# VH-VL binders against c7peq0: the designs that were tried, part 20

Target 1, 252 residues: c7peq0
Amino acid sequence: MHNKIYNSFIDRKAKGIKSFAVLIDPDKVNPADIADLAAKCTAAKVDYIFLGGSLVITNHLDECVQQFKTLCDIPVVLFPGSPSQVSRYADALLYLSVISGRNPELLIGQHVLSAPAVKKSGLEVISTGYVLIDGGAPTTVSYISNTTPIPSDKDDIAMCTAMAGEMLGMKVVFMDAGSGARKPITESMISRVASQVSAPIIVGGGIRDAEKAYLNCKAGADIIVVGNAIEKETSLIKEMADAVHAAAPVLK
Short names: E, the ipSAE of ESMFold2; O, the ipSAE of OpenDDE; V2, 0.75 times the mean of E and O plus 0.25 times the DockQ between their complexes.

## First folded at step 4 (VH-VL)

Design b8 (framework fv_inotuzumab; at its last look DockQ between E and O 0.01; V2 from the best seeds 0.00; counts 0 for: pae O 13.6 > 2, placed apart)
Fold by OpenDDE, look of step 4:
Structure b8 (fold): chain C 252 residues (1-252), chain A 121 residues (1-121), chain B 112 residues (1-112)
Amino acid sequence: as target 1 above (252 residues)
Amino acid sequence: EVQLVQSGAEVKKPGASVKVSCKASGYTFTSYYIHWVRQAPGQGLEWIGWINPSGGSTTYRRKFQGRVTMTADTSTSTVYMELSSLRSEDTAVYYCARDWGYYSSGYFDYWGQGTLVTVSS
Amino acid sequence: DVQVTQSPSSLSASVGDRVTITCRSSQSLLHSEGKTYLSWYLHKPGKAPQLLIYEVSNRFSGVPDRFSGSGSGTDFTLTISSLQPEDFATYYCQQYDNLPLTFGQGTKVEIK
């Protein structure tokens, strides 16, 4: 049970199945809208709900998780801006180490502090190498962590970073241009990383349409994460989900 | 036998909307995506988008986003493509086509006969 | 967008002739799984297009063996070993490796 979500990642990857994750910030989402969102996600066959925010101002995480768990059967994965953002009600936690940066707190410091609580939560913990890519605008993560993202045109740096993360035992690589990114991660960078990493690759940030989601999948992304775009227009959930799901090998 | 039968030719004025139908038969309607492709006079084939008849989810080419709407009626095994704010450059033969894969694979094993849409003042 | 360009745009041939049509994509259509997503269609005026080849070289069901596809990466070829009267039509290649899906401009095979 403690590897259910991770196993789903690797299983889908092995089968060439691409997955779509909807990112929801518990502090931004209106609880009244969660039912509708859950329904839309279900209808669109969204594969994962990622819950998390870079800034947790209010403690609505548990409530949000519980609502989604009640309203749909989609796995809820915590994507916290801080390792302390934990809810035992979720299905799994992406335990993020910002390996693109050189801030020891985001590499291991905060993890040491949160480890007892995370362990106590009983959550499936998925060690994740978080790779922050320059999206053309300062991100909350960049600002708060005082880390420099990898330049968008430095494919090799991203590749080596991801490789290192994997070799250090991180089970998942998360490439993120950040919330509000003006420039999403390029297909070339994704392809370069994918060529050297066997771990599931999650890509997020700045994805605004189905074509980009599809292209990222074709480039080697295993899971596409979208938040901002769907917040503005929930109708995009279906389009993006379909595009992602279409980015698979021919079945016949 | 798999068949896609489309509605008849349409003549529209600029700014109007057109809705073309594609009736599918000979297979499980909800098991295959339907795509729409058009061909303007003297031009090549241009992909518009697809619809998953199972659930009705759609993906449109960016060029047509905001102007095209695809829908599916499972009770009649019919897919519809509606194009609004018509322009002269929208004059074309519009085709529906079945995706080969159970999920969208991106190539088409069966096509409708086409529907000519003429946009003129 | 991935552009696919056919050559020639048109050709004249006689029944029994060997016909070769080329399709070039602006980028490799080789997918990570080792498959190449390129298809060929036959289209006659006033008729529905017909699938001939998928994944570069696989003939669709019912397609005569005189039709064959080959190629890799960015360069692809459709070959008709012996042109038949029913083969005079416009042929299109199509990539489905990337969105948006795109077609070649077509090659019209006319009677000499």
Scores: ipSAE 0.000, ipTM 0.481, lowest interface PAE 13.6, mean pLDDT 90
Fold by ESMFold2, look of step 4:
Structure b8 (fold): chain C 252 residues (1-252), chain A 121 residues (1-121), chain B 112 residues (1-112)
Amino acid sequence: as target 1 above (252 residues)
Amino acid sequence: EVQLVQSGAEVKKPGASVKVSCKASGYTFTSYYIHWVRQAPGQGLEWIGWINPSGGSTTYRRKFQGRVTMTADTSTSTVYMELSSLRSEDTAVYYCARDWGYYSSGYFDYWGQGTLVTVSS
Amino acid sequence: DVQVTQSPSSLSASVGDRVTITCRSSQSLLHSEGKTYLSWYLHKPGKAPQLLIYEVSNRFSGVPDRFSGSGSGTDFTLTISSLQPEDFATYYCQQYDNLPLTFGQGTKVEIK
């Protein structure tokens, strides 16, 4: 049972099966809405629930984790705005290093502070290279991280960044345009990164419809994460999940 | 030294409510969760829920949803549990207990002395 | 809900005896990083419960060496190697792997 969630990423990637994750911000959802959301995710066969975001200020995280865990069987993966924000009731933690940036605190500094608490939590810890891509507008994550996102047309920079992250031991690459992104990450960039890393690739930010989710999978994304579009229209959960699950692997 | 001191025994009629207090001392009140656990006569321990005194967030066991309210007063380092619509099966000793750690760990290192609540006609 | 069941429900013993109490969970309590979330408490009537063991085998601060815990998966044991007069009490196991938190029904250890 060691690395249960990470192994599911690898096993599904090896089988060519694409995964759909719904990102839920604990600060934006109330307990009354969670039951309906859990039911919709279950009906749509959503593969993961990601909880968190770049600016999670409240400590309702534990309550949200517990509600999803009691209401459905979908794995709950923490995507915290701070490495110290954990809930032991979750299934895993994406332990994010912002490798696209040059801020030492987001590369390793805050991890030093959080490591004892993270270890004590007993969570599965998934070393994740977080690659922030310019989404056409400033995002909360780009401002808070005090980093410059990789320009949307610099495929080789994104590729080299992901390669370096994998070589340094990152088990997963998370390419993110940010929650407020005007535009999603290009399929060209996804393809370029996928051609050079074997780690599972998570892609998020600015994905507004099922076609883009499908095309990102075809380009080489393994896991598609959607938050903003779903919080505006929860009926999209089924459409996006179906599109992701229908996608075939893309040749390098 | 960590201490949790609870309010005294209560006798209530069915349909009434009861509010039990738990005053914490000897530690940073807002850094630990407080749980409530009860023991009915001749029975074992039953978990009710918890409160995070930092911000007041709560989690209640489903059977108590809608009847239990937990609150915290940081100025007095006191948590309260109010149970409404009392039934005779709510007769029990009610304990507050401190959750080990800065986040909810799920086991309890320090307990209050217990408060007997008797519900009778 | 995850149920934990203790055995025996009651036992009689003398000072100096070795006592074992078992706790069986309705599902595995093994968490993703190999941690197992099972604790043991001692409870005397009219007193607050006292934590003895957490994470299966870790003694809480101030708990005497005669108390030990073991087990894995679904099966767990509390052992008192040499029973003392203050150890006559009811013992509870508690799982904290999943919500709601649940306790065993208790094992009463009485003087023979």
Scores: ipSAE 0.000, ipTM 0.523, lowest interface PAE 11.9, mean pLDDT 86
ESMFold2 (binder alone), look of step 4: mean pLDDT 91; pTM 0.932

## First folded at step 6 (VH-VL; framework fv_inotuzumab)

Design c1
Fold by ESMFold2-Fast, scan of step 6:
Structure c1 (fold): chain C 252 residues (1-252), chain A 121 residues (1-121), chain B 112 residues (1-112)
Amino acid sequence: as target 1 above (252 residues)
Amino acid sequence: EVQLVQSGAEVKKPGASVKVSCKASGYTFTSYYIHWVRQAPGQGLEWIGYINPSGGSTTYRRKFQGRVTMTADTSTSTVYMELSSLRSEDTAVYYCARDWGYDRSGYFDYWGQGTLVTVSS
Amino acid sequence: DVQVTQSPSSLSASVGDRVTITCRSSQSLLHSEGKTYLSWYLHKPGKAPQLLIYEVSNRFSGVPDRFSGSGSGTDFTLTISSLQPEDFATYYCQQYDNLPLTFGQGTKVEIK
């Protein structure tokens, strides 16, 4: 029961099946548009709805989770800006440790404070090694946390960071260019990480078209996450989902 | 002391809309969710959705999406449920019910008396 | 949707009888810190439903102690230890572990 979503990540990766996730920011989405978004995600066969990723001044997360859970059958996974942002109705929580940085609060401190609430929520917890990559613009994470991202061309540093996270027990690696990224993570970096890591690899940030989503899957990403581009044009949901589902890993 | 009082019975033609009210008293209106549940003659209970009176946020069961609208008036502590494009199978007793719990528990401690909505020609 | 199935659909009983109603969910309702989100309601003709039991086994305020709930995971029971005349009614279980909220189809307790 507690590993249903993580087991779906592992099972799909083992079969070479690529997954597409839509990232929704509860504070940016108009509640009146959620039914339309849920219908579009269902029609496009979106694999996961990721909720979170913002500085929430009024907590609408739980209400947004409940709307998606009522309107579609797609699993809802929390991608929170704070570990304390939880909803018991979600299917799982990505428990992010920012292993690319050296801020002890983002490595473990905030987790210590949120652990009782997370346990009480009953959510499936998926330990996630979050690797922030320079996307060409200051991100919400780097601004709030004062955390330096890995340079976009330092493939080996990203690879070693992901390997260390996996060896320390992280179930999933999340490579993120961050909210507001001007450029996405390169295929070479994804490929380098994928060559050394067995854990599911989630890639997000700066992905603006179906071709890039496809190429990232070919490089070794297992789950593609798109938020900002979808906020601007929801018609991209189907195009990106189709591209991700059509992809196969690059075999050497 | 806690009471939910609903508006009276309605008879509507197919294709019409109906708006049912639920007036709350005896507690802090914005601290609790109000759900709507219906029961058609000879059938069981069916959950429709809810409203958070504090922010006006709503969640509707997929079957009713596009036909139901829930609103709240904090000045009168009243919740409304409007159901449009009525069909004969919408004939039912409609209940409002309070969600008891800070943690959004989802069970209903106090119920309105019910409003019979009859859809007939 | 999480399906909730009640058994039996109806039963006949006499005052003083022990009555057991079963509720089965399509998936486990165990969720938060050992909490299981299952409630029971009493519904009499011409009246609003009334909460009897919440979180499997907790009696709501004012509910007589002859009503008790038990169970875990996917299997739950409502027991009435000594049926009284006012207990002839339809009983519904409800899961609130997942959205949409769903009710069992009901069990009608009829006089024998």
Scores: ipSAE 0.452, ipTM 0.775, lowest interface PAE 3.4, mean pLDDT 88

Design c10
Fold by ESMFold2-Fast, scan of step 6:
Structure c10 (fold): chain C 252 residues (1-252), chain A 121 residues (1-121), chain B 112 residues (1-112)
Amino acid sequence: as target 1 above (252 residues)
Amino acid sequence: EVQLVQSGAEVKKPGASVKVSCKASGYTFTSYYIHWVRQAPGQGLEWIGYINPSGGSTTYRRKFQGRVTMTADTSTSTVYMELSSLRSEDTAVYYCARDWGYDSYGYFDYWGQGTLVTVSS
Amino acid sequence: DVQVTQSPSSLSASVGDRVTITCRSSQSLLHSEGKTYLSWYLHKPGKAPQLLIYEVSNRFSGVPDRFSGSGSGTDFTLTISSLQPEDFATYYCQQYDNLPLTFGQGTKVEIK
């Protein structure tokens, strides 16, 4: 079968090309700012726009997807707070299973309920092993309620969790420190996971500067996702994109 | 029987605004999106945008941003498209069309009969 | 934007003829699980356009069996197996894989 977005993940990974994604929360973005944000992402050569988070308002998601699709050519990938939060106009859906925790609803339960709607949407579905890492943040409102994150220094637990997810058929591994994380995931943990996993690795949460984005790519991350820092300072979009792209090996 | 009935032809001067209506019947009005599509003389079909009658959310094609406004009145099952700052190149037949809604793929199963809007030079 | 191009722009045919119209998109319309988002419409001046085919090959309810769609990726075809008097019209293909939604320029089927 042809999976356009997933194929772009694996093709870029095979070539050592690093990708940058901007995470937009539809509930937090001002609709009046979307045109300017889309233009900045285009100018910076952002590779993917991730739309999602802990939102519960379906109208905001669909509207935001359609605005970005109309205003720019960057692929829009859904990063939903719930597997049922979908827009048929997006390019793909990260179908998140929270494999770092033991909540059966987040492992498979919610997916069973959402599967008919997801299939009917026609979206490209990318099965994603979501690994939540402790980012040192205070109590946060998150779609991963009542799920214990992996401690930030337990590299082997993260590695084994990602390996299990891959062996169970997950196409992508997503390592996330969570929205508003105080501490990003360490290079050592990323490297440990990358040493045992062949699937594309997405890393997000707590990344505040271009140097950390670059170092995460050198450690083995394939896609860097930044949301909170970009919300505070949109000029970081180009700075981060340049650093991520610079981490790719030189092709002759 | 599903029907979309549009308002009658209009002749406008450059700089004026036009508001075209599309009255739906034969189905649950709020369960389906309504799109607007136009056809200028001798040209093909051009998508303008859509409205979700449940809640009134809209999406417009970039070139019409700032000039087009779509609204829905659930009490009369009617969708409106208003186009402002009219130019002669806006002369076209304007169609409303029903999209399946939440479960749809963006194809249009029923269309209005069309409204000719003529903008004099 | 995804560009959609039809061929030919017009053709002349007689009742009973087999008519073939082609549609080419600037990029693949394959979205997920083999679903390809291309539809075909019939349009007559002064009348509402009518849906004929959706998702490349699915005939819309009430559409006669003489209409069929085929194709994949970027190349699509609408076939009318035995043209009837009511089929003299302009036909449009439409992609709905990406926003903005775009249509082909139309193919006019005229009486010979």
Scores: ipSAE 0.000, ipTM 0.420, lowest interface PAE 19.0, mean pLDDT 85

Design c11
Fold by ESMFold2-Fast, scan of step 6:
Structure c11 (fold): chain C 252 residues (1-252), chain A 121 residues (1-121), chain B 112 residues (1-112)
Amino acid sequence: as target 1 above (252 residues)
Amino acid sequence: EVQLVQSGAEVKKPGASVKVSCKASGYTFTSYYIHWVRQAPGQGLEWIGYINPSGGSTTYRRKFQGRVTMTADTSTSTVYMELSSLRSEDTAVYYCARDWGYDSWGYFDYWGQGTLVTVSS
Amino acid sequence: DVQVTQSPSSLSASVGDRVTITCRSSQSLLHSEGKTYLSWYLHKPGKAPQLLIYEVSNRFSGVPDRFSGSGSGTDFTLTISSLQPEDFATYYCQQYDNLPLTFGQGTKVEIK
């Protein structure tokens, strides 16, 4: 058992260093394109590759994980859409509990079913309090939760939810507006959450440009994750990575 | 209410350039991407590219790379599309359209009325 | 590039008829976040296109309930339950899952 990836999250946070993660869907990439994508992530100094998504097929997952680990040195962290999305070749697993909702299957039920396979995999497990935020309309929220998201302007509800998750032992807080969000999570909400929790804060969803990634880091996000925009335009990898890294006081 | 109002029809000679404007109103101009789409006579809709008015970043369909330039003026809430080295095949109605999405480009919720560009000798 | 094709290219109908238009993509439009990025537009000569349906089945604000969208993966359908005089137009499907953004070739709904 080890905590190498989690320790990198907390050590970087303690130093004020901001991290950029690229979310890649194994089912969207052609094996021939993985080498180019890995090279672009390496050149851009991407900090983590989050691999997964709501509908990833596990037979593609292992192949994709192994390709990235062969072609680059960037840590690969699983961001699973279901408990079956496990690959022993990854560096860590974000073990998501959807604490913003009241669906017991997403709070603990699916975890009970997946625990034996996760343990057998030998993966580093990072307990993650997943907080789904409304991206501007009910229909623009993340598919994976099937729960009511926290309203985009209810900063204190998000803050209290994150605090509860931390007090219940979750190592990381993930704030997600979901792909296709009309608007990303506000700096106000990120700042409110960051003011009350010590856990690393991952923020994703609704981030379409480098300026917003930068502002989210200044508000208190520790790790910025971008998936959909990068899938559609890989040149954004370098622009967003640079903006995230520029937001850290120690990197000035 | 949201409106996109485009400049008037243009007639150009082959080899010339044309610059079409799209003035936005009724929303925060810098919060939405603007795309350009054209329709040649008797043909379907063809996507050209987009601009992010906040930073001015642009993405163009490969076939227009080197001939198209998109710019945004935040003081007047206006997006421009300039197409150079015009050919008869560029004769089309050009539309600007607002992108609903934020994390990624999305569907086009509001469109300009269109600008007819005719290229003829 | 993702190609989208519509069927039929044209059809003739009368007011009150049920009209069905299909759209097929060359690859699945299901995105990593579980959303399917397909929209439908109505276009009349001399006017701007207008959004009818987004993300397969969601009606845009102000769009009459006679318009409905359905489908998944690569196969999608736009249905007009009871055609009105103002519905005689050309309809386009569009994928926004991948760049370049692509449209179907259009389906012209003509008066009988």
Scores: ipSAE 0.000, ipTM 0.445, lowest interface PAE 14.9, mean pLDDT 85

Design c12
Fold by ESMFold2-Fast, scan of step 6:
Structure c12 (fold): chain C 252 residues (1-252), chain A 121 residues (1-121), chain B 112 residues (1-112)
Amino acid sequence: as target 1 above (252 residues)
Amino acid sequence: EVQLVQSGAEVKKPGASVKVSCKASGYTFTSYYIHWVRQAPGQGLEWIGYINPSGGSTTYRRKFQGRVTMTADTSTSTVYMELSSLRSEDTAVYYCARDWGYDSTGYFDYWGQGTLVTVSS
Amino acid sequence: DVQVTQSPSSLSASVGDRVTITCRSSQSLLHSEGKTYLSWYLHKPGKAPQLLIYEVSNRFSGVPDRFSGSGSGTDFTLTISSLQPEDFATYYCQQYDNLPLTFGQGTKVEIK
């Protein structure tokens, strides 16, 4: 099943269809709540479930993946805080290279160490140019890796970084304000990046409401990822999914 | 010697609940997942779900969600499966089975002898 | 769900016969190089099922050499090279590549 998830990103983007992903941290979610979350995601027509984002114990991640795979048909994509966070039951792995920073461990070093385990897992690997944008709050990536995010108003720096990532062979661009962001990425920056790259663009961090999700899609985001707001209020899943899906142009 | 010993046969009326036990011995109880599988008369085997005795995490097949509850008592090395709102179609032999757990191998090296649950009106 | 189909549903055989049971999955069970998640079980009425073969061809501890598994992708075979009296039973294949876990409908091996 190589490239099935990546092909879905490409095919949906080509049709102008916008996708909504719910980010779930296995370390923060109560296992008793997973069935309810899966049901809400299914009812809201969530397109992808992203699992990851913190330092996760392998058993907890694997069990969480298995629960979602058993309870719903939505693809499960690993969004790892560490390249070693894998579960063979997931549909794909976003293989993040933090191209916004200058830490060689986050660009390639950790990937070298994890590659044998990732290959053994049999997972579809999606090379991802991860562009960390200043969300007004320190992030887990910033704390652990000592990497500096791109300033929130430096649209051209984000654009050039994403272009370089695409030219270096990364299949997807992920623009992230980070977990705990106080402010989301601007529509101006999303539009600037979208004007220069053909790769699917994932945007996340600091998105608090349906209006911002919609506007980000109109600016050129292909996939909207929401985690923190959903952790606080799960009723937002349907609201945000509807807004994202409504942003797709009518195709004749 | 690894053994899984299940509780005895049960006869229940529609709408009732049944709780089947599976007592493990001969290995470290918390190191392996325990799955539950049933077989209705004349039918094949049907997977219900599993429990990790270390921590009590559970995964249930969608059709049983809301009706099945699996628990583990580490002091007695016993796993329980409770099925509620019983229907005649729940008449089956219920088996517990041991799985490696870590990295979820999904094959069952040792099984219980089975517990017949009959649901009749 | 991944469908698993066995053939035949039943067969009659004599002690000493070579018995072949086939299992077909609705999609490939090959997960990665060397890892294909298909197992075989022996089951007798009133007794616990017993694991015979895991990952297509690996005999479980204590399983006699007369039992062997083979196959790849979607097509798998359990072979009993010389049937013994204790082998008259129902055999099940199981896939564990995908959730939910699924089993074949069973093949009953009966005395001729």
Scores: ipSAE 0.541, ipTM 0.812, lowest interface PAE 2.8, mean pLDDT 88

Design c13
Fold by ESMFold2-Fast, scan of step 6:
Structure c13 (fold): chain C 252 residues (1-252), chain A 121 residues (1-121), chain B 112 residues (1-112)
Amino acid sequence: as target 1 above (252 residues)
Amino acid sequence: EVQLVQSGAEVKKPGASVKVSCKASGYTFTSYYIHWVRQAPGQGLEWIGYINPSGGSTTYRRKFQGRVTMTADTSTSTVYMELSSLRSEDTAVYYCARDWGYDSPGYFDYWGQGTLVTVSS
Amino acid sequence: DVQVTQSPSSLSASVGDRVTITCRSSQSLLHSEGKTYLSWYLHKPGKAPQLLIYEVSNRFSGVPDRFSGSGSGTDFTLTISSLQPEDFATYYCQQYDNLPLTFGQGTKVEIK
């Protein structure tokens, strides 16, 4: 029986413990570098490895999952760009519905097509309300799917969107500025969303330093996801993990 | 007829490296993973890792990471396993084995005859 | 790692006997709907291991029907309905539900 990963999200949130996830694109990582990357993630006490990307043309996903599962004990969670991005060896799948947009294919259509394969994979499925926020640059999702992101300063629209997703039964809210974002999501917007939803909040996109990761946690993010900055400088893994972990409140 | 033929026995000193070959025939070489499994004297079977000959991607058991390297030569349909920094505990019969493929990865339908690697000073 | 344990470690039997070997995994090996990833091998000293059973109960091509596999979840059994002279060997179960791939410690079937 699954729900192990979702239960870890809920339990950590209830205790005020903040989590750090490293996003790896299987098509961008050199297989020869995976062992070193896994070792760095282990040493930094990374909480989750998110595998996937918005556009995966040649799929090395299953082999990449197998390598991480063999080399480290960190849970591997699929962050798929398409219904074909599944591996039975992963610990969970973030089943993304792009609730910030009005494209029915991204709301439910592609899920209908992928459901048999997802069920057959035996993966833990975590329904995820994906809220795309304008990061100042076109994203693969907005370009390929013609999905309009929420403006970066419309805190209440993001809040209402996340609330609706939660009320519709989505287990997790993912706020994403997108790969290659020029600006990260504001603390104001994160705080506004966190004030109205009980679901774990994942925040990603445009996070380039440990200070921003820390401030996002203080604003109410439960899980911080970093991909692009880590891809350029792997030394940031330890700095960001430490900052995220330091943001946990003292509870009595 | 599916066949996996391995190179002959090797005797190495501690600290040396050994490279064992496994030549495949009778099937499409790039369609199946090749795994390596060893058996030390008086011990059971121990999985080391595998290689996908299509593209050369590898997965190694954690305890061998940094010491084992698997490669594939598609022109000769041959897989190699190189184990470095040899210790006396590495004395074993090393087998290559074919994975059934994506439909049921992880069970081994055909095996090589085995290569005895002896590490002695 | 998924730990796989066999019982007994060894047994003595005569030709014609029914032999039962048990394999227990530390967690369920059911991953896909309808598939449980457990296999059995026969191994003799000086020879390559041979696949007998895959996915709990499917006999590999050419394997005699006296060999059968059964079980579900964490508990699995290999049965030899009428032991033949060539069956005196060590038997290994293997899980392939999770990485790393793991084998049981082996069960040696010896002449009584």
Scores: ipSAE 0.014, ipTM 0.638, lowest interface PAE 7.3, mean pLDDT 87

